# Designs tried in a protein design chat: VHH binders against q9y6x5. Part 481

Target 1, 379 residues: q9y6x5
Amino acid sequence: LPPKLLLVSFDGFRADYLKNYEFPHLQNFIKEGVLVEHVKNVFITKTFPNHYSIVTGLYEESHGIVANSMYDAVTKKHFSDSNDKDPFWWNEAVPIWVTNQLQENRSSAAAMWPGTDVPIHDTISSYFMNYNSSVSFEERLNNITMWLNNSNPPVTFATLYWEEPDASGHKYGPEDKENMSRVLKKIDDLIGDLVQRLKMLGLWENLNVIITSDHGMTQCSQDRLINLDSCIDHSYYTLIDLSPVAAILPKINRTEVYNKLKNCSPHMNVYLKEDIPNRFYYQHNDRIQPIILVADEGWTIVLNESSQKLGDHGYDNSLPSMHPFLAAHGPAFHKGYKHSTINIVDIYPMMCHILGLKPHPNNGTFGHTKCLLVDQWCI
Key: E = the ipSAE of ESMFold2; O = the ipSAE of OpenDDE; V2 = 0.75 times the mean of E and O plus 0.25 times the DockQ between their complexes.

## First folded at step 24 (VHH)

Design hf2 (framework vhh_8dlx_2; at its last look DockQ between E and O 0.95; V2 from the best seeds 0.83)
Fold by ESMFold2, look of step 24:
Structure hf2 (fold): chain B 379 residues (1-379), chain A 118 residues (1-118)
Amino acid sequence: as target 1 above (379 residues)
Amino acid sequence: EVQLVESGGGVVQPGRSLRLSCAASGFTVSDNWMSWVRQAPGKGLEWIGEIYYGGSRFYNPSLKSLVTISRDDSTNTLYLQMNSLRAEDTAIYYCAKGKNYEKAFDIWGKGTLVTVSS
């Protein structure tokens, strides 16, 4: 009866991993569906913001999740990956699972997509798992397929989130071919598990499945550090977020803090909020701090500490290393079609179209995804 | 030659545990989805459970608290752990290789007999 969609994210899956590593299960998925080789994500290229952009179609300034670490000066509230449950942070937008389950005879289900365990606009996904990184892929897959197969009203929109290859990308760096090959082989096997299970349950031919990611990963190094404490006394500012985009709340005159920082490193751009490049769409929200520091690709901002990370993300969204991919299969999608690029905000209006939902105002362009869809004229 | 060889069957007392093995040759177990199936005397085949490429496991709901499937990639071997055995668990136990991306099997073992008797 109604169209169904499963949205899957493998965190930190850089687009060019598809060219540089072997993915027999994912390539089998793509062969019978569509591939978008590069998805241009939103700045800052971080996990919470980009996952929320996928499900709202909005730039970060518009949906209010502007970083993984945030401060609101009016309410004095702090947000972090360990303190993310206050609906206050999420209520500036309406994610697709809320809109979906408010429709007659529809439910939504979630296996740990960021925000799905928060009651946004007093509404939480009809079926969900509280976030817990110790829960295996097997258990997430079991829950999501059980809900897709056995719910009344039926689950028509479902999400599934997995932390790899992001966690390993941070640990090893994307250039560690030996370790990343092992990690990416495991992920490909899990994609095989997903597809096999959907076929065993009779869901495969009538379920639309999107496999995507939020961002890529770039190589870091101990010889590419920007020591912030060498440039400015910590008493002049409050640090809201550190690397690779630092969020600086001045304790003294903002221009004085800016002047101390602007010559700190040739490998870092320093912006007053009003001077942030327009192409970032990263200015019009009170949660964006008065000064941001944007490190060059592969550089790490530190406070006289070494970095344990060998890979990182969050950099300029024009960098190919920050771009994920998108693959999709199902009755809404063509078979064997490859597309060069879309914007990550374009995914939301496409999903709304597939589900027959009226999209909220958003920054996506439906025309960018028409060629992926069987019911649309391409070209 | 592609084959599956089950072992570890025999006569066991009710309430005991038993571990069955399935040695695979001619193919890599972890490149395929694998299953355990049993047949009690005079009855049809009963699916026990399966293990997929990445290690995800799914079980017959009536058996899920009693069985565990595992594999050892270094020995190319599939295992079935059975606990709290009952007389109705008396059966021939088979391992089977699935056809990738299909709801079907293409290779079966010869089976191993488990008899649960006082």
Scores: ipSAE 0.757, ipTM 0.915, lowest interface PAE 1.0, mean pLDDT 94
Fold by OpenDDE, look of step 24:
Structure hf2 (fold): chain B 379 residues (1-379), chain A 118 residues (1-118)
Amino acid sequence: as target 1 above (379 residues)
Amino acid sequence: EVQLVESGGGVVQPGRSLRLSCAASGFTVSDNWMSWVRQAPGKGLEWIGEIYYGGSRFYNPSLKSLVTISRDDSTNTLYLQMNSLRAEDTAIYYCAKGKNYEKAFDIWGKGTLVTVSS
């Protein structure tokens, strides 16, 4: 039988939640599988970019989803969470579900993973749900498990996406122990639902399951605001993305805009596009705007009338608070093995290996995940 | 003491609705996989549906349109809503607690009889 893989994402699940809260179901999952304690995600640490990095193995500059909000100066197109259906934005890379879907006797399924309801390179998963945040986990789980169990050709790769604990993290802030405990318990219970359903269907022993996330969450405060209006007139630029990484499109001379912003706050780094640090791998794409503002951890870039979240993400990808985790179970994985860190782009070549797919050129390193796999040497 | 107690059964006319209750003691319903099962006279056990930890529900496809499972965490009670009852729905209805991550039940109620007759 061809190998099968289910990739699950709980949005905004910060890695250290595993240390600070109890997860009976997830811990059981881990006990019988593997855990990567910290996954270094890609800059910027936002939902669309990182989810696409997971399934492409590419840095944001390479796969072209460089933010949740984007602007292309040539076509004058805009990208946002409410406007993400144009293949133009996704076609700079080939996600794994497309690769898988194009194989003989295989099909892909998706429950609201970013980009899965868009035809990419004229290919869409045989089974997918249009994104709708109002759709329950139950319905998503029902569809995914049905497709995994009864599809012809068989679904060999599936994705499942859930918006929590990200939404709650934004609302309550990650330091709200009371509310976050409640939220994380629900997440653990949903993991329990997933495991139980797979077992009930007889899928568990033969299905590889990866549970991961795209980013963490950091605590924000009304006391840590950077007001751009205090530094520059809004008529001098167009804001493409705001916080914690602002994308600035100057309406006047770029240098003049830069000079007005460079000293705006000691808690914000201002970069010309060509001066963006190499470690971010966030430079070589036309969708990256001429000026980038990067707020320090926990600081929020605002305009005069902007609302503030109590938690946010998108910061420097070297910050532990921005890091998700990865857990996995199935015939491809060891049992009871813990690993310290991998890069989020490393997941793609691993998944390709598991599925027997030839990976597209990517930024991942297969060697980083060898210790997780039973068929590989870990030296 | 760990137990499940079903209630709400009785004689009903065809086409009517009925809600069964299952009160749990000694454990928390919301922390467990729970199921409803029925046994018609002279027939074997038939699985009706289940509700998981996070509230996800799955049903017997043959009964899906006629039943809804729910729970009340505050009262630690499991429910089975049945609509458009038919004579063939006559059975003893059981609630059961599932063993975590297994296909087995470790606790059963004594059952409640539902008779559908004109």
Scores: ipSAE 0.831, ipTM 0.935, lowest interface PAE 0.5, mean pLDDT 95
ESMFold2 (binder alone), look of step 24: mean pLDDT 83; pTM 0.838

Design hf3 (framework vhh_8dlx_2; at its last fold request DockQ between E and O 0.96; V2 from the best seeds 0.89)
Fold by ESMFold2, fold request of step 25:
Structure hf3 (fold): chain B 379 residues (1-379), chain A 118 residues (1-118)
Amino acid sequence: as target 1 above (379 residues)
Amino acid sequence: EVQLVESGGGVVQPGRSLRLSCAASGFTVSDNWMSWVRQAPGKGLEWIGDIYYGGSRFYNPSLKSLVTISRDDSTNTLYLQMNSLRAEDTAIYYCAKGKNYEKAFDYWGKGTLVTVSS
């Protein structure tokens, strides 16, 4: 009877949406399981980095996916959301689905979780979907539940990823109650679909399910723009990533570029790489550029243009608006328990424990999640 | 009071298509999972497919290529589209309201008869 785990992410699900909107299906899920109200994610609070932190237990500097847009000066390689398949980017860590896939008499499955369609350390899950945002939640759900139910060797670890509410959060902003209510109602209905399907297939009683997210969302405004073109000429730097954490590769003397930027806006912190705050754990990787610009919450860095976004993420990971939640249900978890906070890197050693896997070296602390688990002493 | 009223049945020729409707009252269809089921003469009930809260759909594998379930939330109506009808598709077709979070139905319509005559 090997333990099974399904890890689900709804991208950009801000923790306080649970307090500000109605989620009857998710609340039904939680009432027989556990809720962690805030998950402190990793800096920068972007999609690719935080999804990889969940499954490796590592800070971004340690797993090497340091942003959604990256440049490696040694190999001259570029990473982006449309150019993410080179294993080079992913091979600085071992995600849990690789460790699980390599075990005797078990396999892994994936429905679009970032990185699962890449052969990492020459290993890919036995069952996976190539990423395609046009694939419906229905199809993702059908594939993952069929693989959990009807595979040999059995699928014991599975992932499921959905792009909302992140896409709509960017479009409307988290404070647009009317539009976000409609969006979040749809997300709650999809959680209902997940639970209903698991029950229809007889999987619900013996499957551990984690529903979480990678980051939150904050409100943006045309009144809160930082125009880099007013401070520095384009010719002085190469722009690797723009907002809200800009990654700047100087073309001239680094100190000169820094000095042109440091007084550009009181709503932006400018860091030389060696001066990035230690609490970010965001320094010790060659993919982190020599200068980063960190906008204040709700501010947008632009190149002499207006911003089209009404919501954004990527800001300082101490901001509550950047924090997702975690809910879980299954044989490993207590019923009706609420926990205030964990670190996103703590999810990995907890998942390894549930699956009976030896964790790789990581930054998570198993003790932070003990109170969620029925087999642990919570003292 | 919960009511489910199927309509759109009748006599159709083999190879034709037919769309059945299920008008629901006393509840909101999108707050529930819904199903289509049929019963051929002298046979047991045969599940056709379900539609869940968020619109996810799951079908009987033997019928999957022949049927499509849809829902119009603005009219509180469930639909069954059937294509390339065969004589063995002759049956009474029912819509049913599921019990939330259970593998069971709590309300059924009276059904609509579809006769596929050679």
Scores: ipSAE 0.801, ipTM 0.926, lowest interface PAE 0.7, mean pLDDT 94
Fold by OpenDDE, fold request of step 25:
Structure hf3 (fold): chain B 379 residues (1-379), chain A 118 residues (1-118)
Amino acid sequence: as target 1 above (379 residues)
Amino acid sequence: EVQLVESGGGVVQPGRSLRLSCAASGFTVSDNWMSWVRQAPGKGLEWIGDIYYGGSRFYNPSLKSLVTISRDDSTNTLYLQMNSLRAEDTAIYYCAKGKNYEKAFDYWGKGTLVTVSS
C-alpha cells in the first residue's frame, strides 16, 4: 500500500495558543504523534506565500508568491485573493501535489488549499474544490475523506484548508481571551471531527496526517497606526500591498519616494529592494516592488488613518507571534515526541520523503525533521 | 448515571414530518459523538447518521435527503428531523452515545416507535 499523507492547515494558528488554551482533541492527536512547538515561517508572514512555501520548500523569492497582493510590471498583471487563478503566478515552482499527481497510480486531492484550484505546469489535482469561504468544514471534510477512501487511482496526497482562527484573530485580536477561547475550542472540536471521521472510515491506521498553520497573529490597536498620507502624496506611488509590509511602486523617481518615506515613522523600516535584509530571503524576484515598508510588531500601516483590524500578521518572521506549530500522526511519525523548532520550508522535503517522491530543488533541510520520523536516525 | 431518553415517536401519515428528541443526562452531548439508529420490524439495525464534536454530520446515503441531525447544547438534547415519511420508515428509533475516537457505542436509549401508516 502506497503511503498516504493528509496536510491540514488552520490558518493563523499562533504557536503559543497551545500553551494558553486547552485543546483536548489536538492534545490527544499529539500524544500519539509528534509536535513541533514553533515553526519559523517565511517572510512575509502571509497566507498565500507561506502556504506555497509549505508545499514547495521554497522561500517566497524563489517560488514567486511573494504576497497576497502582487503586481508584475512587465505583464501588468495583478494578483489578489479575488484574482489568484492565473497560472502565471504559480508556475515559478512545482508544488508537491503536482509532483505526486504525475506519479503512476497516484492522485492528489485538495479542499481549498491555496493554489490547488489552478493548473500549475498544466497539471491540476484530480480532485479539488474551488475556493469558497462559505463552504462548511463538514463539506470539506466529507469531500476529502471520500476522495481518500474511494478514488482510483488512489489519492496519496491530500490537503485540507480552514480559515480559522485567522479570520477571528483579525476580528477580535489574539489577546481577546473570551472570544478566542470560543474560536479555538471550535477549532479543537473540528480536529476531533477530522480524527473521528478518519477512524470511522478505517483510514486512520495507514494515513499520515500533518496539522499545521501558515502564520500566527499579533495584537493591533488604533493607537499604533502609521499613516502614509502624512509622509507622501498618493500621486507619487502605486500601492501594491499595504500592511504590515507595504509594497510601493513609485510613479516618480524612486529615490525621491524613498526619501519621503524613510523617516515616516520610528515604527517602520523602509527598504530599497536591494537593501532588504538577507535574512528575509525576500529580494531576488521581480514581483517584489522597488520599495517595501515593514511595520514593527503590532503597528498598522494605513491610509487616512483608517483600520478595523484588531489582529494582523505579515510581520518579521523572527517574531514568535508570527510562528505557527506543526503536529503530525501516522506510520511515518514517532509517538509522544516533542521538537522545539523547524523552518516551514523543511516540511516539503519531509513530505516528499514520506510519500517516496523525489523533491525538486528546495530551501528546506531534511535533517531538521529526521527526529520526527521513525525510519530516520535522530542525532 | 448516563441516560438517553428518546421521545417524539408515534403514528404519522405518509408524507408528514416528525422530529425526534433524545434527552441526554450524565454526560455532555457536545463533548461526544452521537448517532441515530433504527430497527424496522423483522429487520436488522440501520444506521441513520452521526453528529461529531464540532457539529459535523454524516448520514446514511439512502436516508440523507430525508433526515437532519442536530443538537441543542443548552438543553443537552439530540434531534432527528425526518421529512416526507414513508411506510418503510416505520421502526424503533434509537439514539446512541459514541465512544470517543472509536467506532463503537457505549450507551443506547430505549428507543421510540415511529409508525408511518395511512
Scores: ipSAE 0.937, ipTM 0.975, lowest interface PAE 0.4, mean pLDDT 96
ESMFold2, look of step 24: ipSAE 0.759; ipTM 0.914
ESMFold2 (binder alone), look of step 24: mean pLDDT 83; pTM 0.839
OpenDDE, look of step 24: ipSAE 0.921; ipTM 0.969
ESMFold2, fold request of step 25: ipSAE 0.760, 0.754; ipTM 0.914, 0.914
ESMFold2 (binder alone), fold request of step 25: mean pLDDT 83, 83, 83; pTM 0.836, 0.837, 0.839
OpenDDE, fold request of step 25: ipSAE 0.937, 0.937; ipTM 0.974, 0.974

Design hf4 (framework vhh_8dlx_2; at its last look DockQ between E and O 0.94; V2 from the best seeds 0.80)
Fold by ESMFold2, look of step 24:
Structure hf4 (fold): chain B 379 residues (1-379), chain A 118 residues (1-118)
Amino acid sequence: as target 1 above (379 residues)
Amino acid sequence: EVQLVESGGGVVQPGRSLRLSCAASGFTVTDNWMSWVRQAPGKGLEWIGDIYYGGSRFYNPSLKSLVTISRDDSTNTLYLQMNSLRAEDTAIYYCAKGKNYEKAFDYWGKGTLVTVSS
């Protein structure tokens, strides 16, 4: 009898793809549910940070996953795409699947969502797949729907992650209509597979489903490069993360490193940590390095080399190109309702409400999502 | 006009493999979910498996290790690969076109007979 929720992410799905490409399956999903046209994500607009913000309701400085590449000066630990399993990195917050499965008569399931194969606060998702990008969508869908349908205690919260259109967005750029049309058609077909399977199993009418993403994608170019080696000798700093937000750990006096960088390019802002704009909520964590470099939209910071990426993300979270969408369907949601925008941190308290969970302290505002929900007075 | 034409049936010995095909016309296979079903002598219809819009496949659990469904979008053709055939696999094999998001089929082929006999 408990309410059930499936949270789905298609990585790098820019909000305006919905207007610029055809999605018959997703549009049918939206027609029978709700759409939030733009979700304002958290800075930096990268994959690990924003997926964790969705499930914790916290800004990056508060949940501690501040980039896809990190260094913790206190413990001297390193984090990367290939070195992300140490619970140390994840333990500054409690994600919703941990809270959910610690309730009586509840389990959580996961198909590749960032962090779900890590024992966070000594608690790993009740059912999960170890991350492996070679595992097909079919296998992820099969496992998640089997767990939703056949588990005791019942799975009440489940997550499903897919790497596209992010991978193709990096490869082709969002302006490549021919290639992105093919990529996005495949994604829409996979959404059709998801909905068909839920209907075939008898789950569709009583399962709440959120389809969202972590960020968008902007067009890059070989004529928009910022060559960091032309401005500063590599020996003066340790590079923790490169582009489009570089994280700089000085090896010499911090002010000297800052002065060498501040006039490097008019297409890059250079911040001492204490001078990072307050609107980023990106200052109060030891994992944020003493100097960050923030490239302008579509610019790439490089180390004296060309870039093979034609699209990227990680830029200022005020940029519409960095914003994903959110669609939802299920008994908790209105039918045929469209909402302009929410903050990505608002998703967490909404999910807690749907599941009947007490949210941990967070940066989200439940009131921003009330109009999506049938049990709430909108105005 | 929607048509589904199965082929590849016949008499085979136990333990051998067989690939059935289903040529579809009048619709695009990738815009629909497709299925294989069979009917053994004296039995009702038995669902073998489905292939959905994006290529996700789901099988009858009792047959999962014995069969593989695939499709070729360029020829608009659905396939059923069957391995380690047994006498109980003797049946008429049908391909079917599903209704969008429903549990029901709206078109069936005429079937192809597979007889597994030594």
Scores: ipSAE 0.583, ipTM 0.862, lowest interface PAE 1.9, mean pLDDT 93
Fold by OpenDDE, look of step 24:
Structure hf4 (fold): chain B 379 residues (1-379), chain A 118 residues (1-118)
Amino acid sequence: as target 1 above (379 residues)
Amino acid sequence: EVQLVESGGGVVQPGRSLRLSCAASGFTVTDNWMSWVRQAPGKGLEWIGDIYYGGSRFYNPSLKSLVTISRDDSTNTLYLQMNSLRAEDTAIYYCAKGKNYEKAFDYWGKGTLVTVSS
């Protein structure tokens, strides 16, 4: 049988939730599979960029999805959550579902994973759902499992995406134990639903399943705000993205804008594009604006508005609060093995290996995941 | 002690709707996956549908348009809504508690008879 892989993302599932809350279903999943406790994601630590990094193995500067909100100065195009369907934004990379879809006797399926409802390199998954946040997990799960079970050519790669616990993290903040306990219990139960459904269909034994996330969540507060209007007149720049990493397009001399912002707050680093730290791998793309502002953990960049979010993400990708986890189960994976950390871009070459796909050039290191795989030698 | 008690069965005319109840005791319905199955006279058991831990529901494709499974957490009760009943829907309807992570049931109710006749 050809190898099959289901990639599942629970948006905004912070890694240390596993330590601070109970997940009986997920723990059972892990017990029979593998766990990577911390996954270092890519900067910026936002949803679209990191999900695309998972499926491309590329840093944001390379795959071109550099934020949830983007602007291209040449074409004058905008990218946002409500405007993400133009292949222009996605075509700088080849996601794994396209690679898989183009293979003989294989097809891909997707339930609302970012970018899956867009033809990329003139290819779209044979089975996909248009993104709609109102669609229940049940419906998504039903479609994915149906496609995995009954499709011809067989679905060999599938993605499943769910918006929680990110939405709740934003609403309640990750430090709200009462509300987050409730939310995380629901997530665990949905994991239970997934596993149970796969078992009921007889898919469980032969399906590789990865459960992961794109980023974590940090606690925000009304007491930790950086008001840009206090530092610079809004007529001097265009805001492409706001918090916690602001993308600034100057309307006047860049240096002048920079000088007005550089000392705006002790809790915000201001970078000219060429001075962005190398460790972010966030420089070599035209979609990155001339100036970026990076707020410290837990600080929110605002204009003359109050933030309503009690939690947020997008911060420095070295922060543990921004890190998701990865769990996996299936024929390709060991049982009962725990690993400390990998980079999020490492997932792509691993998935390619599992599926027998030739990976496109990527930033991942296959060696980092060898210990997770039964067919690899691990020291 | 685990107990499942079905109710709501009876004689109904074709085209009518009926809601069956399954009162559970000795365990929490929301912590388990539950199932409805039926057995028509002279036929084998037929799976109707499941409701899992997080509330995800899955149905027999042949019955999907006619049935809805739900549960009430506060009363620890499972429900089966049936619409547009036909003579062929005549059967004993059972609720069952699933065994976690297996394709098996731990417990069954005694069933409730539904007769669809003009």
Scores: ipSAE 0.922, ipTM 0.969, lowest interface PAE 0.4, mean pLDDT 96
ESMFold2 (binder alone), look of step 24: mean pLDDT 83; pTM 0.839

